Miniprotein binders against q9bqp7. Designs and how they scored, part 202

Target 1, 240 residues: q9bqp7
Amino acid sequence: VPQNWFPIFNPERSDKPNASDPSVPLKIPLQRNVIPSVTRVLQQTMTKQQVFLLERWKQRMILELGEDGFKEYTSNVFLQGKRFHEALESILSPQETLKERDENLLKSGYIESVQHILKDVSGVRALESAVQHETLNYIGLLDCVAEYQGKLCVIDWKTSEKPKPFIQSTFDNPLQVVAYMGAMNHDTNYSFQVQCGLIVVAYKDGSPAHPHFMDAELCSQYWTKWLLRLEEYTEKKKNQ
Key: E = the ipSAE of ESMFold2; O = the ipSAE of OpenDDE; V2 = 0.75 times the mean of E and O plus 0.25 times the DockQ between their complexes.

## First folded at step 20 (miniprotein)

Design Lk5 (at its last look DockQ between E and O 0.94; V2 from the best seeds 0.79)
Fold by OpenDDE base, look of step 20:
Structure Lk5 (fold): chain B 240 residues (1-240), chain A 82 residues (1-82)
Amino acid sequence: as target 1 above (240 residues)
Amino acid sequence: SKIWVYVTITAPSPEELYEIVKRIMRLAMLHGGETIYVEIEGNEALILLTLPTEEEAEKFAEEVRRLLEELGLRVTVYVERE
């Protein structure tokens, strides 16, 4: 049980999007400060078992590709991910901002992969927007807040070369999503709250992406886990 | 303290693999456990699970081995011991 309990949902905010919400998606810049990011917290609080699995993967890849090949591979993966996010931001942005669409960014297997998901995405509220939880003292940059099949979600877009048909295949991504949700729900820069999360895993070959929808109950469960990770991080930093 | 369990599976097809993985995940829940991570590559899967006790972990492991052997599937179950 977390020692520092804090709710994921804000009772002071409406569950329904307010009609007064701006038509343009929010894009709050991330401020660089001493406050840890969600990603940093998660990376530094992985279990021994999780670390083992990652190292195992790394060693296998190095065996297959060599050291230099592995470096190139990781660089390419990073670049592909970045381009994918840029493309999505362009697609989800209002048409007025679309004049600078690089058509080349849209011609990817990953974009093809998520087409069926994009059909169900509407009402974009935020894109690449920073969130801060002032009380719990963490920050993050969320990919998207939008309605998915009529439900307002924090959406996190991921790229993968391996199938991830289960939410458990997404490692700590569910924790990341709920961390963003909790922060946004209590960030004064946002006038609304979210109760659902969505992880979308896009594939390079254009095969249909896997959507992992997280309802309010599942989000609450992962929120507890997130709080524990945050506490662990805080404790580790105090000892350094 | 949680007991960590690793399960590796090879199936004839991805579809069959997914079904077996689901079944193993359900079985873990029945033993009071939780699925932490699932890695899938081709026809192979690695499942990382936690069980509440060593006893439940061993029961789970035995049941998984039996189930997959009956199906003629390759399986490895490793219970991490402290």
Scores: ipSAE 0.809, ipTM 0.934, lowest interface PAE 0.5, mean pLDDT 92
Fold by ESMFold2, look of step 20:
Structure Lk5 (fold): chain B 240 residues (1-240), chain A 82 residues (1-82)
Amino acid sequence: as target 1 above (240 residues)
Amino acid sequence: SKIWVYVTITAPSPEELYEIVKRIMRLAMLHGGETIYVEIEGNEALILLTLPTEEEAEKFAEEVRRLLEELGLRVTVYVERE
């Protein structure tokens, strides 16, 4: 139960896209500010149980690969994720189709994995775009805003070598999505708002990606949890 | 405050594992609980949950153990104390 509740939606904004929406997706630059990012808030407010599970996983990997092997593994996973996000931005951006794209960037199991999802994605409104919640004082960088099966969503793309068939397999990702939604809905750089979220988990071997759709009701439930994490973060910073 | 519960399961196949995980998540909801995290590794799953009281957590744990015993499958259920 958050002490300082704030709504995720902005009643002064349209739920529907404007008839004169822009011809290219928005890409608001991320500016360095003193206010915290969504990912920083989440990483600094993990529960003891979540920290224990992550540390357990790390120790098992180090036992198998050694310290140097684990470092190389994590670096490779990070690079694969970065390349996947770059490929999706290129695929979804009409400006990118006018330039010579790196075809090797588009060849991966992860891209194969999401093909069936991309068929249901249209009306891209933003790509790799900064958001700021001016009242609650946090920032983020969202992956994509587009329609998924006719509903405008904040879409977050994830790579995985392990199956994530349940939204609960995505750790804090639902909180990240709703935090971006709340920020975008109260950011003066945006003239529209979003009521739904989507998490898409792509697989290295090309297996069909798992979409995790979040309707407005589910988003509101996760929004409450996000507000609690933001409160916890703020209280911890007051004690430093 | 919340009671943390860990469930580990081994099933004969990933398809059977997913169905069992769904059943356990539904059981948690019936006890007023919430599934926090699900990790899938091959034919194994780890489920992290919260229940509203120690009494509900122990009832949930007993019901999960009974369910997996009826299916002839390995399970561990740990209810975190303190």
Scores: ipSAE 0.663, ipTM 0.884, lowest interface PAE 1.1, mean pLDDT 88
ESMFold2 (binder alone), look of step 20: mean pLDDT 85; pTM 0.829

Design Lk6 (at its last look DockQ between E and O 0.93; V2 from the best seeds 0.77)
Fold by ESMFold2, look of step 20:
Structure Lk6 (fold): chain B 240 residues (1-240), chain A 82 residues (1-82)
Amino acid sequence: as target 1 above (240 residues)
Amino acid sequence: SKIWVYVIITAPSPEELYEIVKRIMRLAWLHGGETIYVEIEGNEALILLTLPTEEEAEKFAEEVRRLLEELGLRVTVTVERE
């Protein structure tokens, strides 16, 4: 139980976007660099067991590829993820034309992997947009806010070379999603809120992506865990 | 204090593996536990869980071992405490 509980949802705010809102998705620039990001908080508060599993994976990869091969592998994985997010932002932006898009950016197994998910995505309200929780003092950059099968969600896109058929396979992604939700729901740059989350894991070989839908109850459960991680981070900062 | 448990299994196919993982996660939930992380590598899975007590963790571990023995499959269950 967190010492300073704060609600993920804002009762003074509607979960239904105004029909008169602009058709262009929101893209709030990230301008503050003093308060911690969601990803920084999560990275700095991993459990000993999480750290052990990541180190185990790293050593396995180094045994397979060598140290130089591993460094190149990780660089390539990072670049593939970056290109994937750029491609999705381009695809989901209604104001871009085909002449404004890089055709190589759109050619990937990851993009093919998510096609069946994209058919269920509509009403895009935000893309690559900053969120800030001024009360709890954290920031983030969410990937997408849109309807998925009729439910308005914060959607987080992930690439993976390994199967992630369970939400438990996504490590801290559920915490990342709910942290963005909580920030957005209390951010004055947004006039609406969301009660659901979605994690979409795309695969390099084009295999169908795994969607992990998070209803309001599940989001509330993960929100409590996020608050504990944020408290742990704050206490570590006090200790220098 | 919560009790950390690691389960490592190998199954004949990815489809069978996923079904066994789901059964193990349900078993943990029935013992008041929580599945923290699932790693899939081919036909092998590593499942990291917490259970509320040493007693429940040991009961869970034995039930997992019996489940995999009934299926004729290898399993490693490690119960640790911080």
Scores: ipSAE 0.627, ipTM 0.873, lowest interface PAE 1.3, mean pLDDT 87
Fold by OpenDDE base, look of step 20:
Structure Lk6 (fold): chain B 240 residues (1-240), chain A 82 residues (1-82)
Amino acid sequence: as target 1 above (240 residues)
Amino acid sequence: SKIWVYVIITAPSPEELYEIVKRIMRLAWLHGGETIYVEIEGNEALILLTLPTEEEAEKFAEEVRRLLEELGLRVTVTVERE
């Protein structure tokens, strides 16, 4: 049980979109601060078993590609991910704000992969926007806040070369999503709250992406786990 | 203290693999456990699970082995012992 319990949902905020919601998605810049990011917290609090699995994967890849090949592969994966996010931001942004759509960014297997998901996405409220939880003292950059099939979600877009048909295949991504939700729900820069999460795993070959929808109950379960990771991180930092 | 269990499965097809993974995840849940991670590559899956006790982990392991043997599938179950 977390020692420092904090709710994921803010009872003071309405679940109903206020008519005053800006027509333009929010894009709050991430401020470089001493405050740890969600990603940093998760990376530094992985279990021994999780670390083992990652190392096993790394070693296999090195055996297959060589050390230099693995470095190149890692760089390419990172670049592809970045381009994918840029493309999605362009697609989800209002047309009036889109100067020049780089058509080349839209011609990817990953974009093809998520087309069926994008059809169900509407009411974009935030894109690449920073969130801060002032009480729990963490920050993050969320990919998207939008309605998915009529439910307002924090949406996290992921790229993968391996199938991830189960939410458990997404490693700590559910924790990341709920961390962003909790932060946003208590960030004064946002006038609304979210109760659902969505992880979308896009594939390079253009095969249909896997959506992993997280309802309020599942989000609450992962929120407890997130709080435990955050506490562990805090304790580790005190001992350094 | 949670007992960690690794399950490695090979199936004839991805579709069969997914079904088997689901069954294993359900079995873990029935034993009071949790699925932590599922890695799928081709026709192979690696499942990382936690069980509440060593006894439940061993029961779970035996059930998984039996299930997969009955299906004629290759399985490796490793229970991490403290």
Scores: ipSAE 0.811, ipTM 0.934, lowest interface PAE 0.5, mean pLDDT 92
ESMFold2 (binder alone), look of step 20: mean pLDDT 84; pTM 0.823

Design Lk7 (at its last look DockQ between E and O 0.95; V2 from the best seeds 0.00; counts 0 for: pae E 1.6 > 1.5)
Fold by ESMFold2, look of step 20:
Structure Lk7 (fold): chain B 240 residues (1-240), chain A 82 residues (1-82)
Amino acid sequence: as target 1 above (240 residues)
Amino acid sequence: SKIWVYVTITAPSPEELYEIVKRIMMLARLHGGETIYVEIEGNEALILLTLPTEELAEKFAEEVRRLLEELGLRVTVTVERE
């Protein structure tokens, strides 16, 4: 129960896509300013229990791989994620430039993993686009806004080497998605809004990705949690 | 404040594991709780939950232990002390 409740949806904005909107997906450039990013807020407000679980995982990995092995592992995972996002942006761009994509970028088990999801994705409205919540004062960079099975969603793409069959397996990803939704819905750079979210977890071995659809009701539940995290962050900064 | 609970389980197969995790998450909801995080590693799972009170957390823990005993599976349930 946040002290300063704020709705995730904007009643002054239409849910219906504007048919006259440009057919090219929006890509608002990210501008760094004094307001915090979604990622910064989440990192600074982890509970003791979440920190414990992350440290447990880290120590297990270091035991298995050694310090240098763990460093290399994390670097490679980060690079794979970057390449995956780059490939998806290229694939989802409705332009002839698809023919000029880096061929190595498309040779990925992760891309194979998401193929069954991509067939259900249409009406791409934004790709790798900045969002800013002008009232709550936070910023982010969302991966994609598109229809999934007929529902307009903020879509977040994740890579994983471990199965994530439950939305609870995605850690703070649902908070990230709803934070982006709220920002987009209250950002003057966008003329439309979204009421749903989707987290897609892709796997290195090409096995079918797990989609985690978030309807409006579920988004509202996570939005409350996001507001609490943002409130906690604001209090921490006030006391510094 | 909320009570933190950790549940670890091992199941004979991934499909059995996922079903059991879903049942545990449902039991938590029935006791007013919420599932915060689920980690899957092979046929093992770690579930982090919150319950509204220690009394509900103890009740939940008892029901989880009985569920896994009924299935013939081992489980560890740890209620975090404040």
Scores: ipSAE 0.567, ipTM 0.856, lowest interface PAE 1.6, mean pLDDT 87
Fold by OpenDDE base, look of step 20:
Structure Lk7 (fold): chain B 240 residues (1-240), chain A 82 residues (1-82)
Amino acid sequence: as target 1 above (240 residues)
Amino acid sequence: SKIWVYVTITAPSPEELYEIVKRIMMLARLHGGETIYVEIEGNEALILLTLPTEELAEKFAEEVRRLLEELGLRVTVTVERE
């Protein structure tokens, strides 16, 4: 049980979008501060078993590609991910900002992969927007807040070369999503709250993406796990 | 204290693999455990699980081995001992 329990949902905020919600998605810039990011917290609090699995994968890839080949592969994966996010931001942005759509960004297997998901996405509230949890002292940059199949979600877009048909295949991504949810729900820059999460795993070959929907109950379960990771991080930093 | 368990499975097809993975995940839950991570590559899966006790982990391991052997599938189950 977390020592510093904090709710994921804010009872003072309504689930209903206020009629005054701007038609333009929010894009709050990330302020670089001494406050740890969600990603940093998760990376520094991985279990020995998780680290082992990642190292095993790394060693296997190095054996197959060589050290230089692995570096190139990693760089390419990073670039592809970045381009994918840029393309999605362009697609999900209001049409008036679309004049600069690089058509080349839209011609990817990853974009093809998520087309069936995008059909169910509407009511975009935020894109590439910073969130801060003032009480728990962490920050993050969320990909998207939108309605998925009529439910307002924090959406996290991921790229993969391997199938991830189970939410458990997404490693710590569920923790990332709920961390963003909890922060947003208590961030004064946002007038609304989210109760659901969505992880979308896009594939390079254009095969249909896997959506992993997280309802309020599942989000609450992962939120408890997130709080434990955050406490572990905080304790480790005090001991350094 | 959680007991960590690794399960590696090879199936004839991805579809069959997914079904087997689901069964193993369900079995872990029935033993009071949790699935932490699932890696899938081709027809092979690696499942990382936790069980509440060593006894439950061993029972789970035996049941998984039995189930998969009966199905003629290749399986490796490793229980991490503290």
Scores: ipSAE 0.827, ipTM 0.938, lowest interface PAE 0.5, mean pLDDT 92
ESMFold2 (binder alone), look of step 20: mean pLDDT 84; pTM 0.820

Design Lk8 (at its last look DockQ between E and O 0.85; V2 from the best seeds 0.74)
Fold by OpenDDE base, look of step 20:
Structure Lk8 (fold): chain B 240 residues (1-240), chain A 82 residues (1-82)
Amino acid sequence: as target 1 above (240 residues)
Amino acid sequence: SKIWVYVTITAPSPEELYEIVKRIMRLAWLHGGETIYVEIEGNEAIILLTLPTEELAEKFAEEVRRLLEELGLRVTVTVERE
C-alpha cells in the first residue's frame, strides 16, 4: 500500500468537458525543472526482472547486429518514433495548422497501422502537452487527450517491431498513462478530467495497431502501482 | 514477498501462441498471481509473472508444464527462489 496515497480522479472536476473548452487542442510546454518526469521515475524503478529481460533482448540484438549495428538500430527506432509522433500531431491538429503537412511524414507503415484507430478518435483536447502533479511532484508530456469511441482518454502512441497484443506486453506504459491522467486531473492548467486511458501500439509494416483501452477501474489499479514506483524513486533519491 | 516466475513458450503459430499465453495468464490469476510482462517474438513468448507464495508458484509451474506437454509445446518454467 502506498504511504502517500493520492486519488487519480479529482472529485472537484466535472467528468464532462465543459462547452467552454477551447476548440484548439492544448499544448502546454514542458518546463525544465528539478521535478522528475514520469519516464525518469519508471526507468529508475524497474525491477531486477524487468532489467534482466531488457538486457537479454539487448544482448540478443547485439549478437545479431553487432555493436555498431545495434547503435544504428536504436537510433533508427528513436527517429521513427519521433517522426510517427510528429505525423500524428499533424493529423490530429486542427486544419489551420495542417498547412505545413509534410506528406512524407504521413507515408509510413506506422501511420497506416493506426488508421483504424484514428477513425474512432475525435474531440482532441490536448496534443503533446505538459502535465504536472504539484502534490506528488512529478511531470510528464502526454501525447494526446481525445475521445476514443466516445470516451475521453489519455492516449499514448507507441511504435513496435514486435507484436504487443496484450496490455502486459506494453511494459510500464500503463503506468505512464495513469501517471499522466493523475497529473492532468490535478493540474490547474486543465479544466477537465479524464477517466480512461488508451495505449495504441503501431507497427512498422502497417499491420493493424493494437489498442489497449483502460477503463476507470483498470486505471485505478495501475495508479496504485504508479504511486509505489514514485515512492520507490523518492526513497532512492533521498539515499543518493 | 512475491515469487517471480518466467515462462518461455514456443508454439507452431502466432495465433496458437496467443491462445496459450492467455491460458497461462489465466492460470496465474487463478493461483492469485499477476502477469507483469509478456514478450512475443515470432512463435516464441516470454511471460513474467508473480505469485504470492513459493507453494503457489510451484503448483502453477507444474500445471503449466502439464498443460503445455499435453499440447506438445516446448516450455520452460523457472521459479525464482529467494
Scores: ipSAE 0.777, ipTM 0.923, lowest interface PAE 0.5, mean pLDDT 92
Fold by ESMFold2, look of step 20:
Structure Lk8 (fold): chain B 240 residues (1-240), chain A 82 residues (1-82)
Amino acid sequence: as target 1 above (240 residues)
Amino acid sequence: SKIWVYVTITAPSPEELYEIVKRIMRLAWLHGGETIYVEIEGNEAIILLTLPTEELAEKFAEEVRRLLEELGLRVTVTVERE
C-alpha cells in the first residue's frame, strides 16, 4: 500500500470527449525537462526477482549469440519496435489514410499480426502523445488513445518474438499503461479521460497478436503497483 | 513479508502448457498469492509468484508438484525469501 494515494481517475472529467475537441488525434510534444519518465521510473525500480529473470535470459542469449551478436540482436529488436510504432501511427492517422504509404513499412509480420485487432479499433483521440502528471511529477509518451470494441483505451503496442498469451507475460507494460492513463486523466492538455487499457502484443512471424484488455478494476489494481514503484523511485533519489 | 516462488514446467504442447499455467495461477490465487510474471518459451514456462506466508507457499508448492506428477510432467518449484 503506497503511503500517498492519488486516484487514477478524475471525477471532474467525462469518459467521452466533448463536442468542442478537435477531430484530429492529439499529438502533444514531449518537452525537455528533468522530471522522470514512466520508463525511467520502472527501470530504476525493478525487483531483485525481475532482475534475476532478465539476467538469466541475457546470459542465455549471450551464450548463443556472443556479446557482439547479442548487442546486434537487441539493436534490431529496438529498430523493429520503432518501425512498428511508426507504421501503426501512419495506419491510424486520418491524414495518413489519404497519403501514399511506404510499402516496406507496412509489409512486416508485426503488421500482419495486428490486423484482426485493428478492425476493432476506432475513434482515435491521440497518437504518440506526451502526458504529464503535475501532482505526481512524471511524464510519458503514450502510443495511442482509441476505442477498442467500444471502450476508450490507452493502447500500448508491443513487439515480441516469444508468445505473450497472459498479461503477466508483458513484464511492466501494464504499469506503463496505467501510469499513462493516470497522467492523461490529470493533464490539462486533455479534455477527456480513459478508464481502460489495452496491451497488444504483435509477433514477428505474423501470428495473431494477443490483446490484453484492462478494465477499470484491473487498471486500479495495477495503478496501486505503479504508485509503489513511483514511491520507491522517489525514495531512491532522495537518498542520492 | 511476501514469499517468492518460481515454478518451471514443461508440457507436450503450447495449448496444454497454457492450460497448466492457468491452473497454477488459479492455485496461487486460492492460497492468497499472486502471479507476477510468466515467461513462455516453446513448451516451457517459468512462473514467478508471491504467497503471503511460508506455510501457504509450501502448501502451494506441494499442490503444484502433485498436479504435475498426476499429469506425468516435469516441474521444479523453488520457494525463496529475501
Scores: ipSAE 0.621, ipTM 0.875, lowest interface PAE 1.3, mean pLDDT 87
ESMFold2 (binder alone), look of step 20: mean pLDDT 84; pTM 0.811

Design Lk9 (at its last look DockQ between E and O 0.02; V2 from the best seeds 0.00; counts 0 for: pae O 8.0 > 1.5, placed apart)
Fold by ESMFold2, look of step 20:
Structure Lk9 (fold): chain B 240 residues (1-240), chain A 82 residues (1-82)
Amino acid sequence: as target 1 above (240 residues)
Amino acid sequence: SKIWVYVTITAPSPEELYEIVKRIMRLAWLHGGETIYVQIEGNEALILLTLPTEELAEKFAEEVRRLLEELGLRVTVTVERE
């Protein structure tokens, strides 16, 4: 249990959509500053067991591909993820500017994979938008805030070449989602808040994506774990 | 703190694998444990879990081995001791 608990929701903020909200999704620019990002906090606070599993996977891949082959593989996976996020932002944004490039971005297995999920997504409020928790002092860049099956969610899009049928298959991603949620709920750039999360895992071969919905209770459970990771990170930096 | 347990299994198909993983996660929960990570690769799964005590971890491990033996499937269960 964390030594210092802090709520994920802001009681002074509405959890309901405002009728006067802007029609264009928010895109708050990421500011360079000294405070840590969600990703950095999570990377610096992995358990020994998590590090061991990651290193075991890495060594297996290096054995199969060689060190240079592994570097090329990871670079290609990163590029595929970037292109996927760009395509989704284009699909979900009303400010489409170039049809030619959008058509090429839309032709991928990953986009095919998420089509059944996108049918249930509506009311997009934010895309590729920075969040800052002004009290706990961390930042992030969330992928999307929208309604999924009628529930307003922070939505995180992931690409994967391996099946992720369980939320436990997404490693630290649930912590990332709740960290973004808590930050958005306490960020003065946002006038609304979110109680739910969604992780969508898309597949290169076009197989149906796996959605992992996180209701308020599950978000609260992961929020407690996030606070422990942030606390651990902060203590490490005090002792350097 | 917590007792770490690694479970590796192989099933005849991905559908059967997913059902077995669900049963193992339920067994962990029944012993007061938590499933931390599940890696799926083809017909194989690696499951990383925590249990609150060494006694509960060993009981969980024996129950998992018995389950997979009943199904005629291979399993490896490793309980970390530090």
Scores: ipSAE 0.572, ipTM 0.865, lowest interface PAE 1.5, mean pLDDT 87
Fold by OpenDDE base, look of step 20:
Structure Lk9 (fold): chain B 240 residues (1-240), chain A 82 residues (1-82)
Amino acid sequence: as target 1 above (240 residues)
Amino acid sequence: SKIWVYVTITAPSPEELYEIVKRIMRLAWLHGGETIYVQIEGNEALILLTLPTEELAEKFAEEVRRLLEELGLRVTVTVERE
C-alpha cells in the first residue's frame, strides 16, 4: 500500500467536459525543472525481471536481424516513431493549423493502422501537452486527450513493427497513462477531468491497430501501482 | 555479465531530442555497448543500454553527463550494478 496516497480523480472537477473549454486543443509546453518526469520514474524503477525481458527481446532481434540489422532497426524505430507522432498531431489538430500538412507523413503503414481508431476519436482537448502533479511532484508530456467512443481519454500512441515481439514495452504503458491522468486531473492548467485511458498500438504493415481501453476501475488499479513506483523512485533518490 | 545503463533526457524540442538520442546510442556502441530499448515521449526519452564492463559503463555515463550538461539539458544516467 502506498504511504503517500493521493486520488487519481479530482472530486472538485466535473466528470463532464465543460462546454466552455476552448475549441483548440491545449498544448502546454514542458518546463525544464528538477521535477522528475513520468518516464524517468518508470525507467529508474524497472524491475530486474523487466530488464531481463528486454534483454531477451534484444537477443531475439539480433538473432533474427543480425547485429547490423538490429542497429539499423533501432535507428529506424526512432524515425518512424517521430514521423508517426507528427502525423497524428497534424491529423488531430484543427484544420486551420493543418495547412502545412506534409502529405508524405500521412503515407505510412502506421497511419493506415490507426484509421479505424481515428474514426472513433473526437473532441480533442490536448495534444503534446505537459502535465504537472504539484502534490506528488512529477511531470509528463501526454500525447493526446480526446473522446474515444464518447469517453474522454488520455490517449497514448505506440508503434510496433515486425519482427517486434516487443509488446513487453507495454508493461509500463498503463502506468504512464494513469500517471498522466492523475497529473492532468490535478493540474491547474486544465479545467476538466479524465477518467479513462487508451493505449493504441499501431503496426507498420498497416494492420489494424490494437486499442487497449482502460476504464476508470482499471485506471484506479494501475494508479496504485504508479504510486508505488513513485515512492520507490523517491526513496532511491534520497539514498543518492 | 553486461552492465545495464539507463539514460533519461529532456530536450527543448523533439528534433533536438532525436539527435541527442542518436548520439548517445553511438557513444554506447563506441564503448562496446548496445542499445536495448528506446522510448520517446514528446521531448523526453528513455534509453536502456548495456555495456560490457562496469568501467566502460562508468566512462560512458560520465561522457553522457558531460555532453548533456554542456548542452544545458536535463539528464539522468543510472548504472545498475549487480
Scores: ipSAE 0.015, ipTM 0.251, lowest interface PAE 8.0, mean pLDDT 84
ESMFold2 (binder alone), look of step 20: mean pLDDT 84; pTM 0.819

